# VH-VL binders against Prefoldin subunit 5 (PFD5), part 20

Target 1, 151 residues: Prefoldin subunit 5 (PFD5), of Arabidopsis thaliana (Mouse-ear cress) (p57742)
Amino acid sequence: MASSSSRGEMEKMGIDQLKALKEQADLEVNLLQDSLNNIRTATVRLDAAAAALNDLSLRPQGKKMLVPLTASLYVPGTLDEADKVLVDIGTGYFIEKTMDDGKDYCQRKINLLKSNFDQLFEVAAKKKSVADEAGMVLQAKVKQLTAATTS
Short names: E, the ipSAE of ESMFold2; O, the ipSAE of OpenDDE; V2, 0.75 times the mean of E and O plus 0.25 times the DockQ between their complexes.

## First folded at step 10 (VH-VL; framework fv_clesrovimab)

Design g2 (at its last look DockQ between E and O 0.69; V2 from the best seeds 0.00; counts 0 for: pae E 2.7 > 2)
Fold by ESMFold2, look of step 10:
Structure g2 (fold): chain C 151 residues (1-151), chain A 124 residues (1-124), chain B 107 residues (1-107)
Amino acid sequence: as target 1 above (151 residues)
Amino acid sequence: EVQLVESGGGLVRPGRSLRLSCTVSGFTFGDYTMSWVRQAPGKGLEWISFIRSKAYGGTTEYAASVKGRFTISRDDSKNIAYLQMNSLKTEDTAVYYCARERYDIYWEDYFDLWGQGTTVTVSS
Amino acid sequence: DIQMTQSPSSLSASVGDRVTITCRTSQGISSALAWYQQKPGKAPKLLIFEASILESGVPSRFSGSGSGTVFTLTISSLQPEDFAAYYCQQFNSYPYTFGQGTRLEIK
């Protein structure tokens, strides 16, 4: 994508067109920033899940543990099957996996999130550049119009 | 109700162009990645193209069989996805479905909602 | 590209039968697999995603299993409405590919 070609097209646009372009670009940047934040949060969750799976793989079957029922209430329990887990796949569904498959699932999702973050960050940076350029051209045109009407 | 409706199919000669539309109702179209999938007569399914939602940058991808000839686009204000098909070949003869990809942050593309399809026939 | 091979390509069965359809992939896809049902003249319908999770409204007689390179769709007791074509699809990586299909016909 070339910045110089987008600047030339902006210079040809009227004030109303530039306002619409800048407003749309600003809204898209905000949406992209929200998406980037969601990806970051999901990555932290999955890193924690991967760490928990690694911890569980070190425990023998039948080892006693405290099982959370709520954020503040725990009950005693034991690991029934150390090689099986339920995985929250992020859509309100759970799936049973072996411990090894659960680790693989988490790593696959983490890799996807990192790649998606990088791609989206690039898109957000480009959209921000468009918004800034549109704002600059708009400001110059408004200043030119105001100067003409003052004299 | 939630639905996708394709239109714009028809009979066309090789080398010509056709534009398909996918009109969306019953959900927030702008939040979803949309795909086109085709099915040649008596054959299986072939993914053609997607266009990501604004939240994911509106980016596009194409199958090698159509890249350079087909262009996917969307108009979120009208709730329509488009497939512009140029330089059509007899091998492009198929039913064309638009499909909604499940919304998530992983960009894993399976289709939880499909349209009824529109038939494109490319014949000399 | 990830090649998807279904077996059998076609089968005949009676109402009440138990049926299994296998999907094999040319490389590992973890559990990134979906199953679709397609009746004649209709669009595909999502049955199962993430290899084993039933889509909302899908009868419990359908089940999916598998990970890596081999996956199965099972119908535990066929009903008249289950005679259709079935497709697997990988969503692990671009381009997203489908199996060639399995036609399930009335015996």
Scores: ipSAE 0.420, ipTM 0.734, lowest interface PAE 2.7, mean pLDDT 85
Fold by OpenDDE, look of step 10:
Structure g2 (fold): chain C 151 residues (1-151), chain A 124 residues (1-124), chain B 107 residues (1-107)
Amino acid sequence: as target 1 above (151 residues)
Amino acid sequence: EVQLVESGGGLVRPGRSLRLSCTVSGFTFGDYTMSWVRQAPGKGLEWISFIRSKAYGGTTEYAASVKGRFTISRDDSKNIAYLQMNSLKTEDTAVYYCARERYDIYWEDYFDLWGQGTTVTVSS
Amino acid sequence: DIQMTQSPSSLSASVGDRVTITCRTSQGISSALAWYQQKPGKAPKLLIFEASILESGVPSRFSGSGSGTVFTLTISSLQPEDFAAYYCQQFNSYPYTFGQGTRLEIK
């Protein structure tokens, strides 16, 4: 019902209005898509962190490990304090947490991001629908105009 | 300087409407979720509404106390957030603050910037 | 809705005192809690977020701790400018809710 009403309104629009509507809808879709991608990326990072925390929680203090200095440079190290970790919470902030609190934080954020992803996905889908519909109506109007000009 | 400035408050009778504005400066307004929080005289803080950035769909949410009567909106081209308040009640009397929700790599949260507030008085 | 309960509602203290304010939630919120300071006639100011992270520019005498349903704000050595109202706030779920506030007055 919402789609039929929107289409009816679009059919009353001029070509320039439809172009503008489509352009705006496309822009919004792109923005939302970028946000969705960002959420996905963040989720992956959090999942990795959660997994790492789970693994570390099972390791004894003093365990030997490789410590990354860069993406490609590692040095031998040892786990100094096994019951605490520094968690990146974004924007350059790190907080010390217990392993359990760290896991809890990650899970909370993962759940939050998942929920928001789903919501944004729906919004994006609706915007895409508007863009597509506007495009269809636009094409139809252009065809009609062309036919009238050639006749 | 980063700041929020509320305006539009005043004295109105019950059932009337009022529109508040929150003008922002010193940061990229369009990137942030904005909220309205009110404080009745001598009382605590009450969150009442937020509006997300366009990047997050521009979605809105409302507290039950104002849902159906208040409408939050934004004009990113003007760096302004609005709160349209309809069907005002005496219990809506409060200082109204606009607040910025913090943006991070995961999700926006917490109110890290507040305006000075604007006073709304609903009285017969 | 998540109910936030602060304790005490008010307290009197002297400069130099150690002060602790507690916030309890009706359900678990992990670490999704913030603390705000509000002086009379002024807007709230963020002090602590994520239960224990100090906001930039906030003096180190302020600290936050806790997780789940019990949280605390501590001022290690009270300064004259610290006399104000303090509010906890949960950011775990909608609607966002605040504690009723704690008024910190000079003794």
Scores: ipSAE 0.620, ipTM 0.853, lowest interface PAE 0.9, mean pLDDT 92
ESMFold2 (binder alone), look of step 10: mean pLDDT 91; pTM 0.928

Design g3 (at its last look DockQ between E and O 0.39; V2 from the best seeds 0.00; counts 0 for: pae E 3.0 > 2)
Fold by OpenDDE, look of step 10:
Structure g3 (fold): chain C 151 residues (1-151), chain A 122 residues (1-122), chain B 107 residues (1-107)
Amino acid sequence: as target 1 above (151 residues)
Amino acid sequence: EVQLVESGGGLVRPGRSLRLSCTVSGFTFGDYTMSWVRQAPGKGLEWISFIRSKAYGGTTEYAASVKGRFTISRDDSKNIAYLQMNSLKTEDTAVYYCARGDIYWEDYFDLWGQGTTVTVSS
Amino acid sequence: DIQMTQSPSSLSASVGDRVTITCRTSQGISSALAWYQQKPGKAPKLLIFEASILESGVPSRFSGSGSGTVFTLTISSLQPEDFAAYYCQQFNSYPYTFGQGTRLEIK
């Protein structure tokens, strides 16, 4: 929420200044929203990985599975080494971990993403509040100007 | 060649300000979390701040020892990370290292600069 | 904050020796631990990350192990260039913290 002081300052601004303020605030909100979406996407990926590891842990040895060669081509396979997994840590770089370590890794990363998400969400909310308030003040001033010109 | 190069260190009096720069080359700067780590003379390493990639909001964190006094920032167009240090204290005397985290993550540091020396003395 | 305790603080060894450095944490950090080497007047160099993964370009005589609260860095056969300071670092939670360091010197 914008402080009463911020609103007071906005009321002292001209129409062009308010437009600029709103535009800038909207831009910042959009950028933050993009970041939030990126975090969400990454979280979904990690959640899927965690779920897969959990599933594999139930019946690891000899489990039948489809092995992807491409995004649309699969071959039948069987899980041979069930105590180790390769974890993608970014940009196609993989590290070997035990299944338990893999789960821990995913959880750690998920927690980091959650923390970042929460932080950005708060910032975005504040920016949105500024944008909205600037918009309200702007509309009020425009209405006043219109009324004055028509009288 | 991938490298980090710190600059901006020097001798200052307590209460003064100093801005450090970390110029990076050889990799896509914008994809990485950047950190500052300092080392007081004859002492160990102390993490003091990081700034995440813009893709993840460019969020920052600080150690309690510098929070409220130091500000980390970055200019991806120039491939530079900054550390604005205000209200400097004698205990801030150290070699300051710029360090690269993992892609998207701060985590550990796989690339370090040569460091720049900051001396705070009356 | 997570406290990191390395042991020993200093160690004297000879070329060819097997050397082990231990890092203990005040709470569980899973595998969120890295090891660094620092030579006098130089920046730290990453050796191991995620407790046991060898950084590219690091000799295979270096290895890391451990999980939870106890971690070890091992040099299987000490070489002349290995005499340096070594630091562990946790990245499980903020603030990230380092061990106090282990100085490995020639006997």
Scores: ipSAE 0.440, ipTM 0.805, lowest interface PAE 1.3, mean pLDDT 91
Fold by ESMFold2, look of step 10:
Structure g3 (fold): chain C 151 residues (1-151), chain A 122 residues (1-122), chain B 107 residues (1-107)
Amino acid sequence: as target 1 above (151 residues)
Amino acid sequence: EVQLVESGGGLVRPGRSLRLSCTVSGFTFGDYTMSWVRQAPGKGLEWISFIRSKAYGGTTEYAASVKGRFTISRDDSKNIAYLQMNSLKTEDTAVYYCARGDIYWEDYFDLWGQGTTVTVSS
Amino acid sequence: DIQMTQSPSSLSASVGDRVTITCRTSQGISSALAWYQQKPGKAPKLLIFEASILESGVPSRFSGSGSGTVFTLTISSLQPEDFAAYYCQQFNSYPYTFGQGTRLEIK
């Protein structure tokens, strides 16, 4: 199956249809930008956790206690268990991992989030192009209508 | 309370089409990736397709066995996911489940419907 | 596609037994693995995600372990309601794939 170019399809639309198309596309672009920001925030948080894991490797073993390192990273409060961490992966869920496994988990998630950011950025760019094209066609149709009315 | 309900299954001849619906209640449908997973009689599970939330691009993916014949879509205003199945083959005979994925591109399925049966036979 | 192979394909056991089911992958998937239970005539139910994390409401006798290409599901003391089919699923990359299943039956 093949489809016509989007500009050709837009040029067949009436002014009200084009306004609705542009308004919807603009709203969707804003939602996509919010999602991109969410991905950036999650990536920064995981980068901070990975950095904290590197720094924690210097800590001597000791007594049990939950020691907060970041908002998303805690260490059991034991010097004998300092080689393991609890990683916050979502609402109410923590996983126990070795320092190396925790770092690997963070790196896998960071790589996934960066790849997802790139893919979502491409989708947002395409949607933005639709919005801009709809605006251009709308402007041209308004100019054409105004010229025909004034003659 | 929270549920997924599939509908639209039935008996069809090979080459015909069928549209499955997955009606959602009890959670914010628009936030989630939705998947279809099927199970042939006496066999294991096969992932078929997903559709991402609109906020994450609304992108789709398909298993090779159905690509080009099946189309997944969603209507967030009605809380319904669809699977349009064209050019059905006897190998498509299965129970079809809709399943809820996660927001990110790491989908394991924490909520499943009870399934709808599709039988494709001469 | 990532191939998933479960062993054994079928297992008979008694109430109270410890049971281990293994899932092997054709390539490394880090910890991106889930386990499901399916009773006859029912939809699958998520037990374990991220290889080792117990889903809410799943009894603590279930546990998961492994990373890379070899993963295990363990039931520490089998109960009557645990006789079911079990499936592993990778979510590292699409197409998402499932193991062929392990049928756990009463001896």
Scores: ipSAE 0.343, ipTM 0.724, lowest interface PAE 3.0, mean pLDDT 83
ESMFold2 (binder alone), look of step 10: mean pLDDT 92; pTM 0.943

Design g4 (at its last look DockQ between E and O 0.65; V2 from the best seeds 0.62)
Fold by OpenDDE, look of step 10:
Structure g4 (fold): chain C 151 residues (1-151), chain A 126 residues (1-126), chain B 107 residues (1-107)
Amino acid sequence: as target 1 above (151 residues)
Amino acid sequence: EVQLVESGGGLVRPGRSLRLSCTVSGFTFGDYTMSWVRQAPGKGLEWISFIRSKAYGGTTEYAASVKGRFTISRDDSKNIAYLQMNSLKTEDTAVYYCARDRGYSDIYWEDYFDLWGQGTTVTVSS
Amino acid sequence: DIQMTQSPSSLSASVGDRVTITCRTSQGISSALAWYQQKPGKAPKLLIFEASILESGVPSRFSGSGSGTVFTLTISSLQPEDFAAYYCQQFNSYPYTFGQGTRLEIK
């Protein structure tokens, strides 16, 4: 684990140690960034679902519609239970909910993801700060070493 | 087989320290948030700490009752979660469970627990 | 902190009985509630999550309902193996809190 070393501590580190620290911090930043992206993607998905639920709630039972079987294949269908929806709770597991419960579910998840994103963003920012600082100190030390060898 | 196994419990005096271990198998340990939940004798369940996966910052949280005294950590290379317990008090006497937080999607930090260890007993007594 | 209150704290029932346990929360938690079963000397077992979703492998006689601040666990027809302690838990916010438990005993 990359230690959140202060600048003072970093200045006491050797070049190899700083390289390792920076590398580790960079890896962690990238990992966290990927996670942030995943949260963002999921949020977009849930927003779309919420919008769809809202639209669906305005449709009468028995309404004809196009039903997606795949991303590129649609078939004619009819809205059967207008007040019930199947909600994917993850990994392809679906549960039946009322329209209102479905909306509530989506909203809860959206709020959760927002909170998660904000928290994770802060963590990522801190890790990035460590990486950047390590990089700066490393650069300074390398310059000093180069200067010493040239003189 | 999915399994969580706690160890490290025992009898200690107040003010002493103890480290609990939770060894897991049967799932990708590093992908999950892990929690510790304790249960005092004849009492209910009390969540005390969690640690997120590295992918989600490895962040930790603690119940007020243990904050500043307990430290949760993990070694993903060994599939072990730890609970370092310092400055133990008599009220810390309990069975300590490690538990896996449910994460159909790890992006949802929903900390309810689908897998539990058998628990390890910690007794703090003078 | 979110306070969880289960009712009753204990109840006696017979095999075949319909049993309902209630969990009330001090504030709204939407559906962020789980139910656990714990037998003596054993670890808790997850029964229900998201207030109403049955955990895999859990008998269908168990069901959960509710949203907001009032939740219920129902056992439609009590079986001998169902005599245990039951706990609700909110996972809406930390600290995550459990109800005080309901002990289901054989009459």
Scores: ipSAE 0.739, ipTM 0.881, lowest interface PAE 0.7, mean pLDDT 92
Fold by ESMFold2, look of step 10:
Structure g4 (fold): chain C 151 residues (1-151), chain A 126 residues (1-126), chain B 107 residues (1-107)
Amino acid sequence: as target 1 above (151 residues)
Amino acid sequence: EVQLVESGGGLVRPGRSLRLSCTVSGFTFGDYTMSWVRQAPGKGLEWISFIRSKAYGGTTEYAASVKGRFTISRDDSKNIAYLQMNSLKTEDTAVYYCARDRGYSDIYWEDYFDLWGQGTTVTVSS
Amino acid sequence: DIQMTQSPSSLSASVGDRVTITCRTSQGISSALAWYQQKPGKAPKLLIFEASILESGVPSRFSGSGSGTVFTLTISSLQPEDFAAYYCQQFNSYPYTFGQGTRLEIK
């Protein structure tokens, strides 16, 4: 099987080779986890934007609404343009879209983020498995050396 | 000066192999997705492959016209992207451009190209 | 694959003219479209992304519009340096595809 074959290759490696393999795999896992967190943060932001667009779509133009100033303080306000929104496209750039186009934009980006998260998670999981198996083989080889030294 | 420089083009016979290089300077190469785009004589542009940054998995995609024959790779320590072209056909004759994906798009994996090299010519003929 | 069709394939115009190039897609791509300029013997240059956003350093006489399946590139007052080929590209899904190009020539 593929896992047995990969483990057999690791068991043929010397301790220095295993240390290098594990170190590189750990570095790559850390980078991938940071990227997964970036994707998760972007997804949360877009979900919040989509929810806000849904709420705004239900409000009549000029109707009073509560506008947050802080997490626990709100003031009365009104919408200026009932059918237009500004969409964050990254790095602080915004574009004006209709409410429906804004929802479409958010959904397109959410779908991309979910697909990209799933693909990247699979890559990270495979790399993590390599790192964990390298660590297990390395520990076994060190344990053998320790036992031989004490005999 | 921010630039991409392609090299490795030339005249080859059908069925042979060729490796293109894209040498990068003036920006942090490892942060970017890189693509190869080609242009046959008198024809339009065709995207053929990309490779994502290591932070986003280093994953690759290929156009159907080259899948199984071409392999994209990168060496971040040398700031070079490569395109290994095997089993070359006459329809592979083109100018090959290396292009940088707009880096902030890596989380969406959407490729449009804000920086291009000048290209290297590959001619596949008898 | 998403097919991209530009019209016209070529056109002649004079300095100062308003020029419009159209890109049609075989399926909806929202606003995931870019425009490129390519001068003879040179690499393409990004003009517009996300259908309507002007890349930094591109003159304001260039503009883009459209969504879904029909997009336009407009040059409001043609300059001598604008005579080039123009390409649209979708980035909605791979494989990413380009239009066949529009060659803009001086009369």
Scores: ipSAE 0.482, ipTM 0.760, lowest interface PAE 1.8, mean pLDDT 84
ESMFold2 (binder alone), look of step 10: mean pLDDT 90; pTM 0.922

Design g5 (from f1 with heavy chain T59I; at its last look DockQ between E and O 0.83; V2 from the best seeds 0.71)
Fold by OpenDDE, fold request of step 12:
Structure g5 (fold): chain C 151 residues (1-151), chain A 125 residues (1-125), chain B 107 residues (1-107)
Amino acid sequence: as target 1 above (151 residues)
Amino acid sequence: EVQLVESGGGLVRPGRSLRLSCTVSGFTFGDYTMSWVRQAPGKGLEWISFIRSKAYGGITEYAASVKGRFTISRDDSKNIAYLQMNSLKTEDTAVYYCARDRDYDIYWEDYFDLWGQGTTVTVSS
Amino acid sequence: DIQMTQSPSSLSASVGDRVTITCRTSQGISSALAWYQQKPGKAPKLLIFEASILESGVPSRFSGSGSGTVFTLTISSLQPEDFAAYYCQQFNSYPYTFGQGTRLEIK
């Protein structure tokens, strides 16, 4: 919840100011939520990659395998180099790594995303609190105004 | 042309304040984390602060050496990053560089692929 | 904080020489390391990121290697324009830290 001080400040705001504040906060919350979802999606992707690397590391060179081209299309392939992988580093670059380094990379990225998620989640929660509080104060002010007008 | 241009440096006495600006052009400013890195005369590089993009809540961090005194901010509508420096000390004397973090993706990897020319801040009695 | 130690602090070499600069970290940083070149009066320039990936536009004579706590920057054949200061930087965790720098001078 928003601090009592923030609420006090909101109570001093006009209706238009509160509307603007709430709208802005809502927009930010939505943006942050999208980012959080993206992080989550990436985490799932990396977890799968890590699992794949682990499995791959157990296969010798020359091992026959199915290579996915799409989610529904597979072609037969052969593991050419068992101890090397190309890793997408997230910047549009692919780098060749050993299996161990690849695993390490994935783990580092996963840990990073987890940390990022946690930090961003806190920010989103705070923004949500502001939005909710602004909404409450706004509603109260509008109600008071309406009552005064009809009386 | 992609570039960062710092401004606002100057000579000030200890305890005074300065605000540095970093004007960005040539790329989508709002998508990137921006950092300030400084370099004291004849010394190495020191990261001092970053501010994440709006997509990541504009999260800020500071080096211990400037925390509580410096404030990083950004105006995406103007493509400008700021560094408000309060309570300046002699040890804050340095060239201050604005830098773009190559973390436009979801991975907050703060190494710097673009740098401004730097602006000089001198704090002296 | 992660301490970054470069070696050597200064190096004299001739054009055409193979030069290697080492960066050691106080703790493991995986491959979260970048290398920069800085010429006098100029801003640093990114050379290598993720320990071994060459930044676009950087000559292929530059290369980076290493993982964990020991990293190296190598210039295969030194050119006149390569005489400058070089810095490593970890981006594994904040505060982000730089090595103290290596000054590469003409012999």
Scores: ipSAE 0.803, ipTM 0.911, lowest interface PAE 0.5, mean pLDDT 92
Fold by ESMFold2, look of step 10:
Structure g5 (fold): chain C 151 residues (1-151), chain A 125 residues (1-125), chain B 107 residues (1-107)
Amino acid sequence: as target 1 above (151 residues)
Amino acid sequence: EVQLVESGGGLVRPGRSLRLSCTVSGFTFGDYTMSWVRQAPGKGLEWISFIRSKAYGGITEYAASVKGRFTISRDDSKNIAYLQMNSLKTEDTAVYYCARDRDYDIYWEDYFDLWGQGTTVTVSS
Amino acid sequence: DIQMTQSPSSLSASVGDRVTITCRTSQGISSALAWYQQKPGKAPKLLIFEASILESGVPSRFSGSGSGTVFTLTISSLQPEDFAAYYCQQFNSYPYTFGQGTRLEIK
């Protein structure tokens, strides 16, 4: 979407054009914020998985513990093979990995998500600035029109 | 049916321009990152560029060999990805493939589960 | 850039043989590796991603293994249609790079 404009170009736009520009920019900002939330949520989940892998690596085989099914749902279980884990690589796939390989996988994905978040955050910040500027120019034009018609 | 069809290749002299198109059907094009990958005659594969989905900012990147000369773009309303190739050099001679990135949402891992048949670009004097 | 080196560059084998192709990386990439098959005059086809996961529709005679810096593609019982070039690709970090390829010829 090529919706960004300079302030000078915005000041040349009519009120209806500025309203449409701001409305579209606001929609794009919301879309980007939803995407940022998806990345943040996934990062939190992977941080929790990495912490769980570290905790598992310190526990002897056969020791009873709560086995995580989700971030907030656990069931009782035991460690059957302390050197191996099943890693969720996506909704439909699990792959058996050594404990060290599982930690490496999580750290790689965490690093990727954090880098992607930073890149997308910068894009979202730029789009938000366009939306805010369009709103300010729109408000100023409406005030000028109102002052002219009442004066 | 799910497919990618490249077009716009041809024979050109150095310094000229071409625009390649990748027409997409059979999947929600707007959700995916799209890439261009090229293969010089008798050589291996070289990734050239990607463009992310609108939901992920439409972010683009380029291989160092083409940065500043090539521009990737997309038109989600027409289901087309484009590669504008300016200032072409003889080393740009290759088959150019468009490709769909398999992991398109949060990880942005660019490996390709769907490829077009390619379009040939020959740059010679 | 992460350098990707395949070995061998070329290989001849008979139908029914077990074949392995090796991909070495210049730095650790965990399991972020894909394998492609490319037949003459055709586009590449994804075989394996995440080092070991078979893409949908790929015959079970193909398998992948490895982590870190050394990866293998194995064809357990070579078929005539497996004559092709094979490429590894890392997707650990940008820019994503390919190996130089391995040509498999069927005797």
Scores: ipSAE 0.621, ipTM 0.808, lowest interface PAE 1.2, mean pLDDT 85
ESMFold2 (binder alone), look of step 10: mean pLDDT 90; pTM 0.923
OpenDDE, look of step 10: ipSAE 0.786; ipTM 0.899
ESMFold2, look of step 11: ipSAE 0.605; ipTM 0.797
ESMFold2 (binder alone), look of step 11: mean pLDDT 90; pTM 0.924
OpenDDE, look of step 11: ipSAE 0.785; ipTM 0.900
ESMFold2, fold request of step 12: ipSAE 0.525, 0.600, 0.545; ipTM 0.768, 0.802, 0.776
ESMFold2 (binder alone), fold request of step 12: mean pLDDT 90, 90, 90; pTM 0.923, 0.924, 0.919
OpenDDE, fold request of step 12: ipSAE 0.802, 0.801; ipTM 0.911, 0.910
ESMFold2, look of step 13: ipSAE 0.585; ipTM 0.783
ESMFold2 (binder alone), look of step 13: mean pLDDT 90; pTM 0.919
OpenDDE, look of step 13: ipSAE 0.765; ipTM 0.889

